VHH binders against q99177. Designs and how they scored, part 18

Target 1, 341 residues: q99177
Amino acid sequence: MKRGESQAPDAIFGQSRAFALSDSSVNPDVIEYLKSVRQEALRTNAISIKNHMNLQKRTRHKSSMYDDEDEGALKRHAISPSLIRLQRNVEIWVRWFNSVKATVLTNAYEFTGYEDETLDLLLLFLKNYLEDMPSKCTTVEKIISVLNQHSFPEKAEEKEENLQIDEEWAKNILVRLEKTKIDSVEDVKKVITEGDKHELVGYNQWFQYLINNEPQHTTFHEKITSKQLWVLIKYMSNTWIKEIHKKGRHYRRLQDWLFYILVHTPERVTAEYTSILRDLGKKCLELIQKKPVEAHENKITLPKEMAELNVEIPAAVENMTITELTVSVIAVNYGQKDLIE
Key: E = the ipSAE of ESMFold2; O = the ipSAE of OpenDDE; V2 = 0.75 times the mean of E and O plus 0.25 times the DockQ between their complexes.

## First folded at step 4 (VHH)

Design a53 (framework vhh_rezetamig_d1)
Fold by ESMFold2-Fast, scan of step 4:
Structure a53 (fold): chain B 341 residues (1-341), chain A 123 residues (1-123)
Amino acid sequence: as target 1 above (341 residues)
Amino acid sequence: QLQLQESGPGLVKPSETLSLTCTVSGGSISSNSYYWGWIRQPPGKGLEWIGHIYYSGRTKYNPSLENRVTISVDTSKNQFSLKLSSVTAADTAVYYCARQGIDEYTWKPFDYRGQGTLVTVSS
């Protein structure tokens, strides 16, 4: 039923697919124009849906004027204080979120391209880290031996200091290396370039990972693939958003993960992914209307990594809940404004 | 070798307009692969994205600043400029001009930036 009324998500998906197929042959100015057209299509779709719903509500109200038996339906369809609060603040909340997202992603750790020179620098960093370990197991000694067979470029040591990598990166790589059969430098390179091959499977493994680990920007590049991101959004929709909203066990950690998920969700998504976001938005709206939370006791907090950037939380935003923010972001940024009428 | 260099007044009075220019050398601003943008770093804070421009003149601004920001491009001089109106002490920051890759689906980080210029808002 989710796709009954709208064909715009399928059209958007089709446009995205055609775009990918012709990326090298299309002028970037045309790409920019088509990007603008898609943005306008999403905006137009949202406006059209809102106009349609406004018309339907007016039609229903007109019907009710002639039929006193529908008095109960009017009471049932009365706008809740929670929905009014959402409608009044949605633009301010999304504006703040988009600014935070831009700031966080601008400060995200990056090095580009795992080019041969970059890989040599990463291998050198790893070698130096392992050699400096105070106690070495047989596996570590074998990895060092393999790395010693590699020909490092002259002065690679000087360029290593320009990479923004640290001991935590090396520790994470070592954990993966210990679980991988390493016979050559190419095996080490593969572990570095392919990311974490230990894929978490199913609800329980992901839940345990989320509650035991704080979110970081790098996790969304190394551990959480594009496919896994959408699985986590489904888990949020079906289970975790309720736990967050009622302030149950682990709500602060799950809230931090949800904030990171919202930051790392792509700006353009397929019709299938739009449906997944819409389901989460509907669940958030249901929770806001069914179990209102006292704004007085619900101050939003930024995850540790983002808080360290000294991002401001304005007074207008201070008392919003993550549930309210989530439906607001979905409604405004993904063309689902009909959810918040 | 690409170089970006900021220029403009280092002191601006409250309520006035902050104006900066970025001169691009070693590469063309008429590149179809990149946005050209402005970022700033207030004392003791992280980087804040201000906005970017495509060489065609299309702009996108940080929502927190969009009512005060104008970015323009002059392809003949290989330059782009920032105007930030109605400044307050909160606008005191090191301002950087920067290059940003274009991607339809994701935010791309900046791959080149200038050395930065300190702008102090004071009477």
Scores: ipSAE 0.015, ipTM 0.498, lowest interface PAE 6.7, mean pLDDT 74

Design a54 (framework vhh_rezetamig_d1)
Fold by ESMFold2-Fast, scan of step 4:
Structure a54 (fold): chain B 341 residues (1-341), chain A 123 residues (1-123)
Amino acid sequence: as target 1 above (341 residues)
Amino acid sequence: QLQLQESGPGLVKPSETLSLTCTVSGGSISSNSYYWGWIRQPPGKGLEWIGHIYYSGRTYYDPSLENRVTISVDTSKNQFSLKLSSVTAADTAVYYCARQGIDEYTWKPFDYRGQGTLVTVSS
């Protein structure tokens, strides 16, 4: 065993480690401490898994004694084939996932969000859209005047094509701008960054949104804020993961949303959020044990947007299910490896 | 006004060390809010994260490259640098330097990057 292998689940992507700090001023020593704690947790869980395998061997030996019947006594239970499959593949599956996550997020978010550079690109697109309008009212002329006072960076025009914005985005922004008093470019920026203030509330609204819309990386910037991400993970744990696992109605759409949720969940999270992830992991494990999956059943596929970035599933992970991936990611990336022992 | 610019040799021989420098202008590298990193794109492939550094000098590397990669920071020059040793043809790529935010609740994207510099590894 190479030294790099024992640290791989904790050390695979520094990008993931950059997140989940209590604030932006956290000392780098805190990050190193968190790495150390995770390594200790992974080593402790690895020992537990080894002990679990030893218990499994004892159970197999005892099960060969078919003539011995205990009436009313507690019988030892064999470890399920699904759990053995999970234990054998967890490290490989998580390494692959961590590679996908880093590649996808780096490509998806090169010029996204509402950082100053991205805002300049959005303002430039809006300005061009408004100037190209066949008829301009006094409000539109005022907005164009305000935008003309802004200094655009040299690279803004060249990078405009990389944004996932269109005429419908511009029309929606204009409707909000017309209802707002605009005196400066900062007022325009505020309208763009605040988005539509009618946020989805509660289980039914989110469920309808997810089944009627394909997941996109921009959705996790514009509509699914940090607090809402954790609400969706709770809904996944309570209801949707079971729907995915049993291949119920909308399972493909919900599976794609789950993959996006896993990609957008930072590796470093608070203890409260770790508890939420642990609950999802427990539910996944329960489903795997209750309804074992066939080796060729429910193979994972990357959502269309991610697959288009040439991020492919290697042969070693092609028989993995989303439920198995989810508990594996939670166990390894969030220090919950005791779930799979 | 923040700009990042890569500089360094565009051709490196196999087994030698690839060395690049990123010059930051329009902003200070001595910020507790950001990591400063390197990413690369091999021909016909997606972007690959190499590593990043905090202004204090603390480094984080991709495990597949950790035995060959060193990232350093020079706050007095507002620069950070990449050294990748024992290069092979597989290290041929466009190399970008980039800034990345730190947040405990959500993924923070790379919000600024350089224009990229092509480094070819050939004999």
Scores: ipSAE 0.000, ipTM 0.325, lowest interface PAE 12.7, mean pLDDT 72

Design a55 (framework vhh_rezetamig_d1)
Fold by ESMFold2-Fast, scan of step 4:
Structure a55 (fold): chain B 341 residues (1-341), chain A 123 residues (1-123)
Amino acid sequence: as target 1 above (341 residues)
Amino acid sequence: QLQLQESGPGLVKPSETLSLTCTVSGGSISSDSYYWGWIRQPPGKGLEWIGHIYYSGRTYYNPSLENRVTISVDTSKNQFSLKLSSVTAADTAVYYCARQGIDEDTWKPFDYRGQGTLVTVSS
């Protein structure tokens, strides 16, 4: 229980200690409201100053050929129909996408889960191949020594499980092992799992790879490292999303790759990577607002591999564009809802 | 060791409700680190995600099945259940219950699943 002496009209001037207590009782909600009002006033004044400066600049350059803006741009004070469409559908579109992602990753998990048992089989084959070699250099002898430290299962069941393991495979792995510093079985496993894959470098190599190859989980996993994923997202933001949105050359292939990229983007990302995603989201919003999509042109398609997983495209998302999906996924799944609110 | 086991009738009549229960052993369903879900595989097709539930009762459903699916959790029995209404021959599949890791309520692959149970919709 607490009596507020300072709240009684007769006691407002009663005690100096009562006045001090009144000051310390300032409601935080009032302070937050005043800060909000000040922030809105500063935002309004900044907009007014920018508009005034822009109008003065336009008046000074009344015959400018390079800075001629559309009169309609000055009257943009309402949310566009495209943004309203996005706001109404974002939760449904992302929920659908999350279900597709779950289905794709569930199936991908089954297809890539051979690591421990198959690696033991591959290591055993490699060990036998190397031990049978007539000429052994110091590097080969070191590899054999490392492999002898590994505990192999006693079941010599040749479940090759559609793996291409033969003398040619072993020769190719040996070439890579000779170029690699091998101190443990884990180093050998890494060389085996890396196989023939190599990292593509730069925009031109990646662009040629994407347009010439269908996105598949296996090829995506083999060629796209975590670091390369973020490079590809930057290329999407800077160039490819615009080509997809305007239905330029190779837009269907690039759209399929973008869908795959969204599926394989990690759930938890750093602030730096969140910034990269936000840039892509902003570019998507810009494109949606500049070129609104027509309903009969808006049909999203799944990459071939994903479509074969018995995934349906319900009527509620059928007319969604990949550009709309991309900003929706970024906004909802990566904490950037302010982009669409 | 974590084990998930499906149980329920292997035959359901068209238009009726398919009901399955997953019993979790070797781990607690009352965990803030995991979703618990259902996936199915129709004969000759890939795996389809049905939905999942958090121990609090919060659910997420495949939009294609959303109007027919209910997933519930019983933390006292360490179980969660699937109800799929208005079934047709297209719902004939092997049904799996599964565990899925979470990170701030975002998606991750399923890391454990049951052995599966065949449910045939017929007659």
Scores: ipSAE 0.000, ipTM 0.340, lowest interface PAE 12.0, mean pLDDT 73

Design a56 (framework vhh_rezetamig_d1)
Fold by ESMFold2-Fast, scan of step 4:
Structure a56 (fold): chain B 341 residues (1-341), chain A 123 residues (1-123)
Amino acid sequence: as target 1 above (341 residues)
Amino acid sequence: QLQLQESGPGLVKPSETLSLTCTVSGGSISSDSYYWGWIRQPPGKGLEWIGRIYYSGRTYYNPSLENRVTISVDTSKNQFSLKLSSVTAADTAVYYCARQGIDEYTWKPFDYRGQGTLVTVSS
């Protein structure tokens, strides 16, 4: 009996163990990755053979190359003060940032996904905004009338009070509503859900937009799509991070936009997007090492919208620069720890 | 319609463990499309994310609370629970359970929330 009873739990346990022992073979992406690694190893061996064949050409530079290697080894052992500071604080800085990100996104996007329930909350916010207007034109009165015909859920008024939506959203929606023929609540919903159809194109248009507008969470839902976010990260890497680091003319506004970009960068990214983040991280590291700024003069400040949430800034974070935060977040949250180790 | 309902003691003594359960009705917790989470609002402050759980048991916690928080799921009862240890007066808040959509690349808002339950930490 013991053998028969042991066989039943051992069968379930055996299946679990067998799965664990063969875990690496269950994902096709792992197989593709291993194939890629094999191809890379083959390529590395070919390069090694070529280098070996050219050993004779290096003989005349043996002393010089040895001196260069010796200088490189000394520099490697003498880690820069900026890198030591980064390595010392990276865990505390990223932990703080992840806490802030979670808190601000929870407040900003509690119910703003444009799903039926969130859409009802947006409609209620709009209705209340329009009803509170000091003077109403015929168009506004018509929109209010249409919204009054909509049946709101009983708890919608309680939930609407917790939305992180400001009057500027309602003003912008009203401008679009005034240009649209509104006969039903469905027409209003369509205006709300379509978003801003005008896409900014190229470096100059985006630069002018960023310097002339304060960052807001709603902008990252309505105007800065996923594709555009990665374009902005490239612009940060290529140009704007240098201007922020050296405290150029618009550094405060660009710093605020960079903080929002970091907050709104997805938790999971493709290999292509990881490469874009790595480039930004490398640029930040270069700036930190080649042109150190006195950290006490570059205290991090939360953008206005986020500061209103009363998020605590610990002493270890107080003297952090945005450049240091950016490379830290990339290194820890996106698997690029080799940048700082 | 989906409904989430918090339950648990409204009063917890300092240094003890705050324990809340969320009962999900009108939908299955065993969905591959959603996280289930906890958020709180201390008096006079904004919302603070506590953590979230996938029906498989995989958890993600707010780093500020990580050492004190445990979220668990019971798919057979269609429930998930919060345990917050070593509470102080600072943990006094309205606690909400919530549903959050899964997107591979973006943070999703909490699209459904319970009515909230006030938990006061007091002797």
Scores: ipSAE 0.012, ipTM 0.519, lowest interface PAE 7.9, mean pLDDT 74

Design a57 (framework vhh_rezetamig_d1; at its last look DockQ between E and O 0.02; V2 from the best seeds 0.00; counts 0 for: pae O 10.9 > 2, placed apart)
Fold by OpenDDE, look of step 5:
Structure a57 (fold): chain B 341 residues (1-341), chain A 123 residues (1-123)
Amino acid sequence: as target 1 above (341 residues)
Amino acid sequence: QLQLQESGPGLVKPSETLSLTCTVSGGSISSDSYYWGWIRQPPGKGLEWIGHIYYSGSTYYNPSLENRVTISVDTSKNQFSLKLSSVTAADTAVYYCARQGIDESYWKPFDYRGQGTLVTVSS
């Protein structure tokens, strides 16, 4: 009688354990990874639990029995203008979001590898970028030397001009190349083709990744696991949402990531995951209520890939903020309507 | 009142390991709300984040220093330490230990820091 491991969802991960960590068949690397994720989750949740406990302590209103009849001026708690706005627009915003979500999930490019031609263009772009660097370290020089040995197709230069490759891509690739022994063009190709298989672990690594990379649909399939998605949501909830709202240094990039995170959040989620989303929604709502005017200044912008997919921002959504969108999506799509009531 | 104090040698030879200890008083390192970190300021340069540690022992390092940095925590002594291996002249800096809240770790300055200790790398 195999003792039925309690299929209860792990409160930290929001899902049932697929396997016992003590199982000898489990890869030690996986165990370490899971421990790391768990630790991160604990860190991110620790603060939320304290806040919840403090809120519960305040509501122990001592029901003092004193009957005094004083004429309860129905202080009509003036519904926050921000809440009114949410209530009025939530359906329109969510409808738009769902449309965008559908578009991204259906039409976004899934990276299955670079065609040889594309790879050549990327190499050319990289070469040109490196050659134009004002200061070149020995590693860069070596890479340039290797790239110079490559025979580029005819008219590659013309085609390169049409590529929407940004310098940020080249910078990121360079960082990877510097960490790799490069002896041939094939090595460079490999670095370009092989997604950074390095699993990002921890707040800092993820933060650095997010701020230095544009969100793409393919990233959510290739790099971001289901568990990691929720870690990111927690980071958004606990830290990054504030940065977005106050228009900090990286608010645009983080906003774009939040949008993509929302798009790639599963439609059906466990109670635990719902709780995490709810927390994010609450935090967004709090921010909106605290600084409604500032919120209007932070209008939603489309991530690059969405723009490439011809996603448009209709007039009805033009003044919407990412925080408002987040609350709206959580309220409607995940059954948390009380957030906007 | 929370106080952080750096301690260690002010002079380190090239290729050796820089070792510093931060002693925390007036509060416990065993808090789930804070990271305990190291930052440095080279002469004439801005502040550089080195890394931090959670009371559980989880560490996060600056990628630029990751291969040379080790941060450890001793909750029993209410201390955490920094080791930086293979030092060069570029590692000459005022080193600070600091506490930082987890929720705003990247957006707010450290709420408490030590007075700093100058470490010079010289032959």
Scores: ipSAE 0.018, ipTM 0.335, lowest interface PAE 5.9, mean pLDDT 79
Fold by ESMFold2, look of step 5:
Structure a57 (fold): chain B 341 residues (1-341), chain A 123 residues (1-123)
Amino acid sequence: as target 1 above (341 residues)
Amino acid sequence: QLQLQESGPGLVKPSETLSLTCTVSGGSISSDSYYWGWIRQPPGKGLEWIGHIYYSGSTYYNPSLENRVTISVDTSKNQFSLKLSSVTAADTAVYYCARQGIDESYWKPFDYRGQGTLVTVSS
C-alpha cells in the first residue's frame, strides 16, 4: 500500500509522515488508544493459555520421542567449528540486525494506519472491485449497496494520485466482510481499520496461518498481540526452529516469520520473557553445533517487505543462517551472552 | 517543548566530509531514556537510519555506513553531531536529527525530529 498512502512531506510543519508514531506531532490520544487495544487483546487470550500449554506438551513429547536435543548435546563434548564461527561473528551479525530493525521500525507507521482521506480511497477501490466482479452473491450485493450510500470526495488529489492497491488486499477484506454483519459504511470502515476478528487460538491455527501468509508489519500491529508474540516465540523454540534449520517443508516461510518476530520483539523485556528468549537461544545453539561449518545451505534472506526498504545483506553476513542470527540477537541484545561464552 | 535543529553546510564536494550539528533545546541531551540519532532520506527513497549515540558516548552505526560515519555528543553545548567522510553523489539527502525512545519499544519510534536539512554533494 506504499503508493496508496500520502507520502508527501508536510512543508508547513517541516515534518514527514514517515515518522508518524515517532513524530512529536502524533496525537497522544491515538497512542493511548493503541495501548488500550493491545491490553484488551491480551486479556481476551486468557483461555488460549491452556491451549498453548497443551500444544507445547504435545510438541515436547514428539521432541523427546526423537531425542534429538539430548543426543546432540551428549555427543558433542568438544567445541564445534560451528560454535567457533558463531563466537567469531556474533558482534558483526547483531550490529547488522540492529540497523535493519531500526530502519524497518523507522518506516513502520507509513504502513500501519489510515487517514480519513486514505480510507475513502480504499473504500472507493473496494467498491469498484466488488462492482467489477463477474458474479455477485447476495452478500457482495449488500456490501455494494452499503458503499453506494457513502459520499466519496471528488478532489483533484484523488484524481492525480498514483494509487495502486493490490487486488489481494481487496480479496482479503471481502473475506473479512463476509464473516461479519454489515449494516452501514461504518461497519466496512471498521473491518478495514481493525485487525482480523477471528482470534487465532492454539498451535494448529497459528501454524496454518503462518504457512499460508507472508509476514507483514501490519500483522504485528493488527493481529498479533504482545502476549501472542511470546506464544509464537515458544512455538519457534519447541518446534519451528528445528524445521527451519533442517530445511523442512515450510522452512522458507517460517524463516521469514522468525525474522519478523525478532524485529518486533521488544527491546525492554521482563525476566519472565527473557527466560523464553533464552530457551529459544539454547535450542538454536544445540542445532548450530550439529551442523558442519562448510554447509551454508540455510543462508538468510530478507522477507519481501523488508527488501522493499532498500535493506541489503552485506558480504560480512551473506552466509549467516537465521538460526545463527537468532542466538546472536538473544545473546547480545537480551543479555544472554553466556550462551555463546 | 523539546526542539531539535540541524545546522551545517548544505553543499559538500565529493570526497570531502559532511558535518552536521543538532542543537537540542527544551530538554537535556543527558538522559538515560533516549538515543540521539541521525537519519536521512535520499531523493526518491525511503528513510535510512545512519546511527545513534547514547549520552555517555556509546555509538551504534548502520553497517553500510559505519566505516565513514562518526557521531559524537557535546553535553556542555547540549548538541550532538554527524560526520560522514568521503561523500559521493549518493550521499545527497535530507538529513534529520532525532530522539529515539528506549522505553515502550514494541517498535523503535523516533519521539522528536528536526525539520531536516538538505545536503547536496556536487562535483
Scores: ipSAE 0.005, ipTM 0.426, lowest interface PAE 10.1, mean pLDDT 70
Fold by ESMFold2-Fast, scan of step 4:
Structure a57 (fold): chain B 341 residues (1-341), chain A 123 residues (1-123)
Amino acid sequence: as target 1 above (341 residues)
Amino acid sequence: QLQLQESGPGLVKPSETLSLTCTVSGGSISSDSYYWGWIRQPPGKGLEWIGHIYYSGSTYYNPSLENRVTISVDTSKNQFSLKLSSVTAADTAVYYCARQGIDESYWKPFDYRGQGTLVTVSS
């Protein structure tokens, strides 16, 4: 029976409200504008501080400043060698990092599993497996129907021998498909490419996982959920960054994980997430101030997977520590420049 | 059935400007949930992100290319375009247009891309 004339379209109202919330909470133009204004203000302040420091090396203008020679006044005018090093290199270090991030994340899509030909072979294998099942539920029949809408290349079958796929793989994919809303072939492709998202719980499970497993881009797409990324950042701030900085037992592995975390942290974050990043930045600055960097003892290395992309490491970046990089990225990319001024 | 289709000259001379257009069908470019971008793959090398644009006109460019790249959007035609100036043989690549999700809690990969178009820089 005809319903549309006398009733408000609930679906349209739902969409309109969802759109309004999305526009208010995730409008990147407004966020970018405010971020650019903040960054320009911070750059102006940084330039002012830099000019002030340069002038201090020449002659102090006593008539315009507090003329007392107390110990506190001298201490205020002295900045640490570590902070000077940071201020001199922050722009170059962050520009380099942003270039690495762009290269890694772009190539992560290529490395997140399957070329179009391989994906077509996986879809064909899955379709054949499901069709051959002795008993089919309504969900399986719906998936088969969706797969039948896809155009398969004529020669897909010839390459099947080179793939490590079998009935166990198909059975595992089916379990995930049964838990997922499937309306198109794209939904099936997404399930195939997304891997197992079984959640690790708590500090001890995550710590054991990180020290026993090498970080890979696929882990950040398949195993680490958005919630877990921020939990790992908190663990870095509270415990692991100190272990990395002092070169403790697992520092090399934890350093590689931290680099991956920085790469996979989005450019636009909520106020809550900005606060989490600021806490990490503060911790990094504290560690740098307490244990200064000696250039000849420190050499940054990219994780194996990223190094294979032939990313250049300029001389200005070569002796940078991960602790210095972390606070630099947080300060510049997330509007926390006051941490290093 | 979202489809992205690249179009433009397949041959461009050194020092000239490479111009490509992406036509989006089956979905609207005027969305606050997505960026629209360009990626390239030189022969025998990995993928290189060029830049992306928000439907309002806000742009983000790869720092390595930012001095030569302009990305623009035409919401009335449901299209976005790439201009790469001062091209050399190093700019020879397959060029893809792509869509990328926006999320404040997690970086999202490209979820859709065109078939790609080969652009050769040669005199």
Scores: ipSAE 0.359, ipTM 0.728, lowest interface PAE 3.1, mean pLDDT 75
ESMFold2 (binder alone), look of step 5: mean pLDDT 83; pTM 0.846
ESMFold2, look of step 12: ipSAE 0.000; ipTM 0.386
ESMFold2 (binder alone), look of step 12: mean pLDDT 83; pTM 0.840
OpenDDE, look of step 12: ipSAE 0.006; ipTM 0.214

Design a58 (framework vhh_rezetamig_d1)
Fold by ESMFold2-Fast, scan of step 4:
Structure a58 (fold): chain B 341 residues (1-341), chain A 123 residues (1-123)
Amino acid sequence: as target 1 above (341 residues)
Amino acid sequence: QLQLQESGPGLVKPSETLSLTCTVSGGSISSDSYYWGWIRQPPGKGLEWIGHIYSSGRTYYNPSLENRVTISVDTSKNQFSLKLSSVTAADTAVYYCARLGIDYGTWKPFDYRGQGTLVTVSS
């Protein structure tokens, strides 16, 4: 593309890396925090830890996570090696996640103008995308004509370079524009602002969509509405988190979707939604305790879009699993710390 | 109408601490519906997120800057501030304070930001 829009993230993160102190030692605050976590873990009931280790040894040959609720209930009442691992790392894992979340959301939605200018920037991005198409149908030519009649703000080209929107957003908008009667720029603005209201219905349609499509930040504004987010979290809790944890079929794609779901879950939630998150957290905890994963084999990977942000990955995070991150985020960010006590 | 205004020294010496304040008018910083944060743009580069704070005082920092950055909020003055320690010439940039809201049903970028203040790091 002539706009060079996708170069802004590389320039930003290249600059961040140039700014990074070449300090090879760990931050003293992090070391002190790790020492405090270890001391608190040691202060906890040593006898409960020993009792849990005995329970883990007795049940280590069990492989089915959903079949044995009694074993899961027993593990909830003891301090396991997996729970100690969670307690040692939870604050570092969540702090890292919150930094990634802030970076993703800021980069996805930053612009240098007023809120009213955001639509103009989106219109300019769409216009440039359509003009770059090698083959144009009558509908596309009509949309370009309409957009060419719009008066863009001065310096819109410069501001667009800082706006991080991808080609997939434009493709999705075009599909909706092709189904809509477009006579003016206001019609185009309406399509953009209303979002994709074509609802996927039920487990099978959503599962097929998730495995066939790469997660993107724009999907969570255009396709996954607030209601749909909570439905997906329920599906994650009931079925998909187990597949991710055991590295079943499609685990990498489902893991990427779970990461995006966590990023796009609102900071403020109702009591009903807190209950839904708590259920997911409980399922994660059960999976971790019933079959602890070897950290060296189950390292977390960032989705493609987020990996391009070149975020520093601390050693404690490098060996984290998505299941461990999910319960940690729920416990710390949504007031469910009793799950990991 | 909500307005954000940066204030602070335009020149900082290398190794010193860069200190900026954002004054919010026409609205309350005590609203828990929004993030309040800092972004910067070095000459000829794109925007870089520095960090943000919620009205509760909870902070989130860019990992690349985490060891040098502190953001704080003063709800009584309707202000929030940035301190960036051990500055170098690479920290020369236009610094903006901003409000960021992510609404799940609507795309909401930085809906309010200051005009920006140029901070030059030079001896």
Scores: ipSAE 0.000, ipTM 0.285, lowest interface PAE 13.8, mean pLDDT 71

